VHH binders against Uncharacterized protein F13C5.5. Designs and how they scored, part 9

Target 1, 168 residues: Uncharacterized protein F13C5.5, of Caenorhabditis elegans (o76565)
Amino acid sequence: EICPMDKHAICNTGHLSCTCSVSQEDEAPVPEISCNALIARDLETGNFPVVSVEFDLNNSAEALEEFPEDAFRDKISSSLRVDEEDVIVLRTSCVGTDDTLTIQFVILKKDTNSSALPFAIEDLIDAESIATRMKAMGHLSQIANLDVDTIEYTEELVDLEFEPSNLE

## First folded at step 4 (VHH)

Design b8 (from c6a with T107S R110Y E112S; framework vhh_h_nbbcii10_fgla)
Fold by ESMFold2-Fast, scan of step 4:
Structure b8 (fold): chain B 168 residues (1-168), chain A 127 residues (1-127)
Amino acid sequence: as target 1 above (168 residues)
Amino acid sequence: QVQLVESGGGLVQPGGSLRLSCAASGFTFDYRSSYALGWFRQAPGQGLEAVAAISWSGGSTYYADSVKGRFTISRDNSKNTLYLQMNSLRAEDTAVYYCAADSDLYSGYYPSEYDYWGQGTLVTVSS
């Protein structure tokens, strides 16, 4: 009955016995994305707004081994004229989809002394203002060579399916 | 060209109220139109100090400790207007009040970081 994460149950026709298998002949395609979660932090939910960016991977010719976080932060900081170290990526998710990558991030106000989670709302730049400005910038239709599908803000950190990074 | 024009200043007795308005014009509808707006004041013989600031969406505000709980900053983006509701006014609130616009998303609590300034409106709190 219980199968490991990388296996699925296969039942013989007319038999109640099932076995766990990594068979390549599923009814639906098996989603395989080389993307991994880059942030393995225990985050509190519902305590501050975030900016969500959805990337369309359908036109990407390259497999993603990791999210290009430094390139993302560099593009965001340069475009919005904020310090790169103030751009904090909180979550990244490519699990459950083969064509969409979702990133949630915040930007700390200048001269903020605390980087500890959970962030106080007064230490964050307003997420709605960030999303509004980003949507107005034509060159942000692509970030880190990835096509941007949507940019929105949410009033709280949303649960995204993600795989934790291996701790090293 | 961006222009900011303040109004609503005047003479008021201690404990009274005033509402300041700042009309903004000349903003281009692009990423620069998402300006943060703030109120600054300069009392006689003193330097310029921050009073309150508000993000484009109104979702983030700042207040100086001396005015917190008495003053309320708000904005109407459809009218390109910034407001400062001043309640429980004190003699120490007597100053020329300036509105200012900051094109950066960072908290613009320092006068040197604001790009555009109004001409100022005088608020006098006295008997």
Scores: ipSAE 0.014, ipTM 0.342, lowest interface PAE 6.5, mean pLDDT 71

Design b9 (from c6a with Y109T R110S E112S; framework vhh_h_nbbcii10_fgla)
Fold by ESMFold2-Fast, scan of step 4:
Structure b9 (fold): chain B 168 residues (1-168), chain A 127 residues (1-127)
Amino acid sequence: as target 1 above (168 residues)
Amino acid sequence: QVQLVESGGGLVQPGGSLRLSCAASGFTFDYRSSYALGWFRQAPGQGLEAVAAISWSGGSTYYADSVKGRFTISRDNSKNTLYLQMNSLRAEDTAVYYCAADSDLYTGTSPSEYDYWGQGTLVTVSS
């Protein structure tokens, strides 16, 4: 039995396991998602590249009840010389027995109106360029006091589907 | 020792085509830089105008409205070379064309955002 894939992830930092938080287990789940994941709903019908950062929790000194999104965005903004408001975190997840926390994000192009929803692929900075530059930067071996294991770009479908609780 | 060198300019008749090249030396178009690259031009009596820009992977491009549909920007990272294919040239395209490299990930349109510049190549569209 693996931890169910949801858009709400609260991981206890430590050596052995990531603990998934499940809200309203006895009701149709309304997953807790990052505030910016509503942007992902407008993009869910197409695959599009995102940047994925995997954090290794095995040697973390700090317990996490939630992902430090503001610190993450600040670090991305300062390291890549982009505006902080253009850094959009779409998803956080914990991966069962792997003791990893995965963050998926995109960066809006300069001068894109952040209120112009839904965002199209052409409004985003090329995720391959972002991931490539991040891999080259030695100071990104740690972000928000968490150890970075992997940085990749992937073509992801934002999956917000839920199984119906009622049989039709 | 970082240099950008343009080539391919010259005299061409209206409706003709030219391909500009920009060769980089002293740095590579690799993962350590991930530079966005652009073409700017300066027509007689005018300021610098952004023409086209391209991200490191080639996945994102920008074109000025005046050249959209006529010009195509491309890059070959293995050859450290940026290209501008200019079709259906007009007298108004007469300018010195500069290539530039931007260390930011943005495909910017402001000259002040670009870190490295070539010396320019003259394109004259005249009969």
Scores: ipSAE 0.029, ipTM 0.442, lowest interface PAE 5.2, mean pLDDT 68

Design f1 (framework vhh_5c3l_4)
Fold by ESMFold2-Fast, scan of step 4:
Structure f1 (fold): chain B 168 residues (1-168), chain A 124 residues (1-124)
Amino acid sequence: as target 1 above (168 residues)
Amino acid sequence: QVQLQESGGGLVQPGGSLRLSCAASGFTFSDYAMSWVRQAPGKGLEVVSDISWSGGSTTYADSVKGRFTISRDNAKNTLYLQMNSLKPEDTAVYYCAADSDLYTGYRPEEYDYRGPGTQVTVSS
């Protein structure tokens, strides 16, 4: 659960749910929003282009208790016609009180052996191409019954040597 | 040379069933996502169903969900569409389509290859 450089991990009791905050004094995450920083450790150290999807939770009639990862992967895999097991969710994060949830994910190329860990950038489908295609598809205005606000690609630094003991 | 050849179309009464087949040749069938696309008289192209290269993911248009089932046999280079509870609104020419690129969107005009089509007529 490694946060971006300008943020700190704030966890609830027992460290079962965490969120990234700009202030170390912010309150722990409330159970109903289920905002966790989850990082897959199956990637090599280095810069990885990832797809970022920002959800607008303001139109949700019910509180989100947990990110619907299986429904998300199912929708992405069927829409892009890739296998569901090749969709890897890397991070979920909340930003303040804006009712915004950000999901970062990658997709493995069809010929990639799922047991060949850790994955290199060459094993991944180009994130910019994925984001461009998704933005062109009208039916991706909603994913897993959540309203999609933005779809973009960004670069994430994966650094297995950076493990601050109090931020996970 | 890539070839896609549909078969199994015909005349059927409302509530009946048909199974369409698409024989593929000239490319590595198991490397391609496949789709069934239809065109009703006087209307545009509509994607009916999609299936991933492995068969692990399938998608259906709302108009056919629960009635149609897409499947594939990679060993036989064949794509299938099982059509149940057929309605007059399902009357169309049905095309088999293939994408070389798994990032191709849900747009029938973006498909790399399509067959010549097979006519399905649902009428009393």
Scores: ipSAE 0.015, ipTM 0.321, lowest interface PAE 6.7, mean pLDDT 71

Design f2 (framework vhh_5c3l_4)
Fold by ESMFold2-Fast, scan of step 4:
Structure f2 (fold): chain B 168 residues (1-168), chain A 119 residues (1-119)
Amino acid sequence: as target 1 above (168 residues)
Amino acid sequence: QVQLQESGGGLVQPGGSLRLSCAASGFTFDYYAMSWVRQAPGKGLEVVSDISWSGGDTTYADSVKGRFTISRDNAKNTLYLQMNSLKPEDTAVYYCAKDSDLYTGYDYRGPGTQVTVSS
């Protein structure tokens, strides 16, 4: 089928069909991504606001064998001017999708008296303030070489669907 | 230039109430968390209460929980502190503060407003 000028034809030989897409490069085959369905950190009864970052994996150059947590924490700590040790990643999930990776994290206030979950709200930097500042920063359109799609805060630690049979 | 101006302080009897206001200008008010900080005579600064950019999250020092309420009106670029059941221990200069980085809790403070609780 002939596509409009602003679109490119993509054909799947197994399906005898072609679809029209805006960019051929944006629709390049995505490498199969290995992931841990959940990184759980004794979440027990944590009921505190968190920052959620969704990454778009459609343009990833290579397959991810694991989430680059140290690079993520380094980028967050440098950009927000906080200590790397205070950036706590609580969950990493790609369950239910191979195109989106969700990271949930918190930042501890400097010199907090808390060392373990569940954190007291007064020991955490306000998640809404973190998300708002991150959204305003142009250089956070990419974190750890991954494209940032969405940055939001949630009132509670989100329960992401866990499928143990999909663990690698 | 960042400007913060407190008002509403005064002399009040124990058990009384006061409402402090802080008029903000020179920055995009609804992008920043705000705080109320106080300093009693001969003591250091104490963070009394914090409020997120939208007003969706608030925190309070244990000394004021259940008695003080922080709020903001982003349309008016104004921060408020409602102080109820005041005690002599609440006597201090109260400062409005703008957060500049996530650790310090405040970047700039206003000149302060005096609150005196005495019979």
Scores: ipSAE 0.051, ipTM 0.330, lowest interface PAE 4.2, mean pLDDT 72

Design f3 (framework vhh_5c3l_4)
Fold by ESMFold2-Fast, scan of step 4:
Structure f3 (fold): chain B 168 residues (1-168), chain A 121 residues (1-121)
Amino acid sequence: as target 1 above (168 residues)
Amino acid sequence: QVQLQESGGGLVQPGGSLRLSCAASGFTFSEYAMSWVRQAPGKGLEVVSDISWSGGSTTYADSVKGRFTISRDNAKNTLYLQMNSLKPEDTAVYYCAADSDLYTGSEYDYRGPGTQVTVSS
């Protein structure tokens, strides 16, 4: 049926039966999930390609106080079969909208010193190859309990800056 | 030629243990991530466990988590799967796999011929 704007449909699995409701037995308001609350770090690392993952925060599974970086790195490393220590999150940002969280990351080649910033491009796995493989994986529609909207690579230039920043 | 050869399968009773081995040759084993994949009768392929090139990262299917342990010995070019607390549902052909790999840029997928594991009385 038709649902009011402040309600959403709850459907029975396997049956064509949907009811408009906020929740089954809860009257508590749904917490507002803000992209700004999930900014974990922002490192400006230089002018090399990175992988960008955009998350849709609308309909997020739970309210988050900070980006779950360890869960993200674990999911990326297990899905791509690389070492978790080689997955480096460089930037967490809310570019253009408050309901879209963008994560930029790189994957180091094996035996590369993970503390060495800025990274040389020859020490990084090709970002286009990473993005292409991730797009081919059907199980990456959700990462770290967040809905994935877009996976791309970018060649955008960034100034060198090593101080991480947080917002709480 | 690239070759993967599994061993260690057999018949075991529920609650028992088996250790599978996979001998790899024809490629630089230490540079590749490896997987164990199984196919139970009447079921599709299931990735059981993955291990990164160094052994530093491992993952497991929910069905085997806590019971199976993947490991590798890069000096011996050998992949292992320690299977404990075996259940009838673990009955399957188990394959050793070396899939296309981001670290090496390899675009080729390799599988062994498989080894049968039967969990029954």
Scores: ipSAE 0.082, ipTM 0.448, lowest interface PAE 4.1, mean pLDDT 73

Design f4 (framework vhh_5c3l_4)
Fold by ESMFold2-Fast, scan of step 4:
Structure f4 (fold): chain B 168 residues (1-168), chain A 120 residues (1-120)
Amino acid sequence: as target 1 above (168 residues)
Amino acid sequence: QVQLQESGGGLVQPGGSLRLSCAASGFTFSYYAMSWVRQAPGKGLEVVSDISWSGGDTTYADSVKGRFTISRDNAKNTLYLQMNSLKPEDTAVYYCAKDSDLYEGYFDYRGPGTQVTVSS
């Protein structure tokens, strides 16, 4: 089935999520909140780094009602040998596609208080390093019984109309 | 090329302490789990402690649990083993070992070792 077009998932899968199914042909407005309201940012770059995982849902027989976040965090924490409580899923989305689900997450450094949002960038493990290590592992071709298509680091635009000229 | 160089071994009295260090180079140290392994005279290799890439998880052999502490400084590419309450049975050559990113418990590189002797 297809993911709703022009729709975003909220930072917490318990609130709003993208459902990859045919529905709501005539969409009514729904409340949205930005993940940027929950996480720290580097105003000098206008972005902060996250790890993005794209899942291929082509073989799914039913709509994905919510992301299996606990299973995802279990797999990531055991594979990278970090504490499960330090794996923070920030966003789930399936916008403009009918078979792809994107998950964005960060990993907190050991002993960082996860209740003290927003996080400072210094409290996060480097997202580029995480993505590079995950791509090298090979056994992460499936996570939480979902097929992994790509793993990359990305930088989310925060509070800026334009990216700063110092970004390349 | 991958290089691991241990230091800090020596002769100590029973009940004493030593801190071993391992300087790593030639790979991205912060990406890999690291271990301390030892070989006592006439014995096989024993894994005494293991630490995850982030330092968040550690394990210890029952023979050293409560006496040894493994730690790492990823900014300095250095692995440590703090050894307290040393016993004659701890006498061994201690090796710093890099864990494989492909297989759990497989070491793809090991240092030349440092001798620890616990005797009066």
Scores: ipSAE 0.000, ipTM 0.143, lowest interface PAE 12.8, mean pLDDT 68

Design f5 (framework vhh_5c3l_4)
Fold by ESMFold2-Fast, scan of step 4:
Structure f5 (fold): chain B 168 residues (1-168), chain A 123 residues (1-123)
Amino acid sequence: as target 1 above (168 residues)
Amino acid sequence: QVQLQESGGGLVQPGGSLRLSCAASGFTFYDYAMSWVRQAPGKGLEVVSDISWSGKDTTYADSVKGRFTISRDNAKNTLYLQMNSLKPEDTAVYYCAADSDLYTGYPSDYDYRGPGTQVTVSS
């Protein structure tokens, strides 16, 4: 989805945090995940489908200082029986709502030599197959102690030539 | 309860054809890549063919390429193997299997496997 102008859309995987504000009604828990946007560069290079996981932050047990990327990759790799090094988290965003966090990732085929963005489609495991298998798995209703709302693949190819905006 | 049940095996003469079927129940069939695996007398398990969840991508062992065709009907929860131009060396027990790995796995690593159906190619 398109991100409204008043929301941060994309975060560095290395600084993986997204800030989503929720209503303070009845002193409900307020999850805090800080999001620092990536600036996409060279939009004419590299397009490929990704798997998108949407997390429901409304019932999160604690405020998060950043997204638990290592725990996420560990859970994905163990559940799908792929190598953890092949699970590449590409972006996080709070697109559409202040109470959901979207993680987009790909899985490299075993023994793929490419580790740079953008990836060739032939180097990636089919995103539709990944999303379909994940949706069947009951133990993936929670990942890294966060509630999973939806798992889908994007039919549109995305441009992922990035430079980090917050290197310091 | 997960069940995979093969059918369609039997005795056939060299050059003949057979169609194997595998009925799946107790799990979401369309979520799994599926394989046909065989074990010939005195041999280990061999992956004959695999098919992606959607049916769009298929692979075949070199020994059967051009002769066998794998397909699936997700609406019927059924996997098929069309076997043409059968040879004596195709004689084996054929197993239907659901792949646990998105990578090409070993036959012993499959999540689910049926009891098998015997295919004998002989006069």
Scores: ipSAE 0.014, ipTM 0.223, lowest interface PAE 7.2, mean pLDDT 67

Design f6 (framework vhh_5c3l_4)
Fold by ESMFold2-Fast, scan of step 4:
Structure f6 (fold): chain B 168 residues (1-168), chain A 124 residues (1-124)
Amino acid sequence: as target 1 above (168 residues)
Amino acid sequence: QVQLQESGGGLVQPGGSLRLSCAASGFTFSWYAMSWVRQAPGKGLEVVSDISWSGGSTTYADSVKGRFTISRDNAKNTLYLQMNSLKPEDTAVYYCAKDSDLYTGWSPEEYDYRGPGTQVTVSS
C-alpha cells in the first residue's frame, strides 16, 4: 500500500489521487488540477514506462480552468479500444509555460484489479506501443478539444517541474 | 476471416533448438499484439511469451525466460518463437494467438483467436 501502518487510502472517484487518513469517513473530493496554476499532480515515482502527451494550448489557454481528464480518458479508451477505467493519468503540468500542457499516463491491462501503488510493469500495456500507435492515428491530432503537439514514451516516470509546497 | 497457421514443431533432444513460425492473415497483423501459448499433455494452457504490435516490447513466462525469444516481421505477417536449450518440460502443442487491440494479457481465454497448433516433443 501507499500509506503508513494504521492509515487508510482515501481516493477521489475516477482518479488515483489518494491521501492517507486514520479515518474511514468520507472526505471532500480532491480538487481538479488547474492548468493556469503552479499545481502538478504527481501520484507516483517508479521505474516503469509512461506515455507523455504535450498539448499546444494557444487556441484554448485562456479558457482552461482544469485538465479535462474524463474527456481525455474517454478519447484514449475509444481510440485504442481499452476500458476507460484502465487509463490512468499520473502527472499533469503547465509549469514554465502558459501555452503547453504535459500529461503522463499509463494503461492497465484488462481485468487488472489493483488500487495499490506502485503498479507492476506486467500489469501495464507497453508504453512504446501506445505512443507509436497514437502517433500513427491521424484522428488523434486533437484530444478533448486540445491540439496535440507531441506524443512520446519514457523508460521511467519523469518528475514534472513544480514549486514545492511550504506547507509540507 | 482471421487465420493463424503455426509451423516448425518437431522432435528434438534435450538441449536442442527449434524455431516456430506463425503465418497470419485476415487482419492487419501490425496492429495487434501477438502471443505464443502452449498446452502440455494433460495440462491447461500456459502463455509463454507476448510481443507488442511494434515488436518494441516482449514478455516471457518465468519457465522460458532466457531460453526463448519471440519476434515478429510485420512486413511478412509472421510471428516467430526461437526456442533454445529445450527441456522435456517444454513438450507441448504450441499455439499462435491474436490479442485484442493492445491488451496482451496472460490469460489464454482473453485471446481473440488461436491457431491449430504445432507439436513440440523434447525427449531423450
Scores: ipSAE 0.005, ipTM 0.146, lowest interface PAE 10.5, mean pLDDT 67

Design k1 (framework vhh_3k1k_2)
Fold by ESMFold2-Fast, scan of step 4:
Structure k1 (fold): chain B 168 residues (1-168), chain A 124 residues (1-124)
Amino acid sequence: as target 1 above (168 residues)
Amino acid sequence: QVQLVESGGALVQPGGSLRLSCAASGFTFSDYAMRWYRQAPGKEREWVAGISWSGGSTSYEDSVKGRFTISRDDARNTVYLQMNSLKPEDTAVYYCAADSDLYTGYRPEEYDYWGQGTQVTVSS
């Protein structure tokens, strides 16, 4: 009963504040994490295995309007003891969902030129090894203030965009 | 009480073969990349071979490529260096090193743990 009977509580997720509205569906004046509004990086670096991380946006305690790529790279590089400049985010996508954000990335081997695209597969750290290491760590439940749902490797870069037709 | 214990060092004839072993204890072996280094008398310690923590990637110093093979057995917490076609220039104390990072071929100062070494002598 923080609100009169004819009103509904609308709470700010990030700031823990609530207001009373005559409509439960009234917009809370806080930024929402929206997959359609998140733009990180979309690079075509060749056909090779990548690490895929799925974030659960449903329980985010912080409202973000853009993907925090620098914070993501900082967390990955610190946790895996690699150079931050060697962590390359390739794609960010919300295929088929507004509550799951998928990011695909690779890690370059030491002293590899990060500006030379496309990357040769021999210049990349094994993606399966990266994903297995991340899962073994057990403390990567949050990266860049986003809840981690799944970490896996993908045999190749995939188009994470929803295709209008599955019948061709 | 982290320990890396190298074994297998011996006196061998040029052209001979030798397998070195490094038994690890006191840490989660499967979480660490493993490296072999060597140090000849009066010289700096040099990197020889590396294997990623998963075993999916291996790397070698140019002078040993095609002759040496690094491998690991996580069930036994052991890394191996198979040395074939040995040359007098391969005479050195061989060291095992463990590193928690994902890079291969790192400098010695970036490693977490070292063994005591095993002597390999190639001489007639």
Scores: ipSAE 0.022, ipTM 0.258, lowest interface PAE 4.8, mean pLDDT 70

Design k2 (framework vhh_3k1k_2)
Fold by ESMFold2-Fast, scan of step 4:
Structure k2 (fold): chain B 168 residues (1-168), chain A 119 residues (1-119)
Amino acid sequence: as target 1 above (168 residues)
Amino acid sequence: QVQLVESGGALVQPGGSLRLSCAASGFTFDYYAMRWYRQAPGKEREWVAGISWSGGDTSYEDSVKGRFTISRDDARNTVYLQMNSLKPEDTAVYYCAADSDLYTGYDYWGQGTQVTVSS
């Protein structure tokens, strides 16, 4: 329930759950309007590939108060036929834009203990395989009524920066 | 025993058309998204087209969009690739793949069918 001394609790209000992570950035660019109301996640630096999904927010009726993580995970899990509990959202970020939201996530292999961070790369499904299959599935053009602009993977070191929530 | 058998590959002239077929057996075809890939000599295998397990969603690599159409016939356990307006750059061995459970890492692959577009 209480994080180790070297980690801080970051909570996703939509999920009513918290993850322990280490904050690394002192000052970072703040996300612009439409995105900067979202609850940010700040996870420790990882040396593993992740899948990145960029959403185009230009057709959103109003600013998002929280990322629709349940809808996102449900869509990913049903489309790729993996367990929803194995879809782990690591980061939400809108740095430098008010119309683009980036989500970084991984998928755990079956029977992996999801409470352990950082993940060992052997416990993760290959990010390139995930991105390739997502691109091959046309129904992933929208998730939670948000337009998907780009799906890609990052091959090397992931350095996650803190993006504070502007939810007021 | 899972098998994917491609057919329909041939030598055609630029601007010509071909329909490739992939006959599947040994698994529950309706549960699998199906994809087409191609590989030219000395190059890596590249994704060409995909169709969801329901058939309701299709996707294509940009260079073939508007020219190629993927479809499936679940009653015949077959996936098709209709190739129109063929270009010399489309010359490759074409492979059918059934996307399986990501947890196991097992994709089912066919042996390929050669498509040659005249120089």
Scores: ipSAE 0.101, ipTM 0.410, lowest interface PAE 3.1, mean pLDDT 70

Design k3 (framework vhh_3k1k_2)
Fold by ESMFold2-Fast, scan of step 4:
Structure k3 (fold): chain B 168 residues (1-168), chain A 121 residues (1-121)
Amino acid sequence: as target 1 above (168 residues)
Amino acid sequence: QVQLVESGGALVQPGGSLRLSCAASGFTFSEYAMRWYRQAPGKEREWVAGISWSGGSTSYEDSVKGRFTISRDDARNTVYLQMNSLKPEDTAVYYCAADSDLYTGSEYDYWGQGTQVTVSS
C-alpha cells in the first residue's frame, strides 16, 4: 500500500511488520517513519512510470529500524552499472497486513543533473527496461539485506507536485 | 562487435548431464552479469539462470533449481551452464545473454545464436 505524502508509516522493527496507520498497535514500541521521508520534495515532477520493488519483511535477516536507502542505491547502481547519484528513491510505503515494504524509484539518464528540477520523462531510463533486467539478475533476489519479493514497473502516475486545491 | 557463441548442446537420455558454454567477445566480460535462457518450438522464451559479474550471486528458475548450475570463468570470457538430471521438458534451444548498457537506451540484451539440447529416450 502507498501512504499519503503527508502521512507516516509505522514499522515494528521487533516484529518486522509495517502499517501506514496508527489504528494498528504492536506490543513493542514502533519506530515512526515517514512513508515519504526519502522523497526529495523539491523534485516538482510527476506523472511518469516508476520501478516498484516489494520486500517481504517476514523473511528479513535483520530487524528494520529505517529504510537503508544508501545500501539500496549502492546495490542498484552497482548491479545495473549506473551512477549511484542517478538512482532516485521517490516513495516508500508499508502494508501492515502483508508485512510488505514497497520502494518506488527511477534512474536518470547519464549526465542528467540530479539537481535540475523538474525532471522531464525523457531524462529517465525506461522503467520497464529496468524492471525486466532486475528480474533476470540473480544478485537482486536480496537488496540491502532484505528479501525481494516482486519487481515491477507502474504505469500509474506519480504526482509529486503541489496541488493548489489543498491551499488553506 | 559484441559476440556470444553457445556450444555444448547435444541429444541425451533422460537423467543425463550436459555442460553448455558461452564464449563472449567484444565487451569487458568481467563487468557484465550473464544469463541463460531457453526456448522450445512454439513456446515463449524462458529465463533459466543468472550470475553476477563478480560470480558471487546466482539465481535460477524454480523448475531447474537444484539441477542446473551457472558459473563463469572471466580469464576465458566464458559462462557455463551445468545441467544435471535432465528431463524431456528441458528440450529447447539454449541462449546466452549479457546485459545491455542502460545508459545507451538499448531495450535488448546481447544474444547468442543458441545451442540445441534434446532430451529423449
Scores: ipSAE 0.090, ipTM 0.377, lowest interface PAE 3.1, mean pLDDT 69

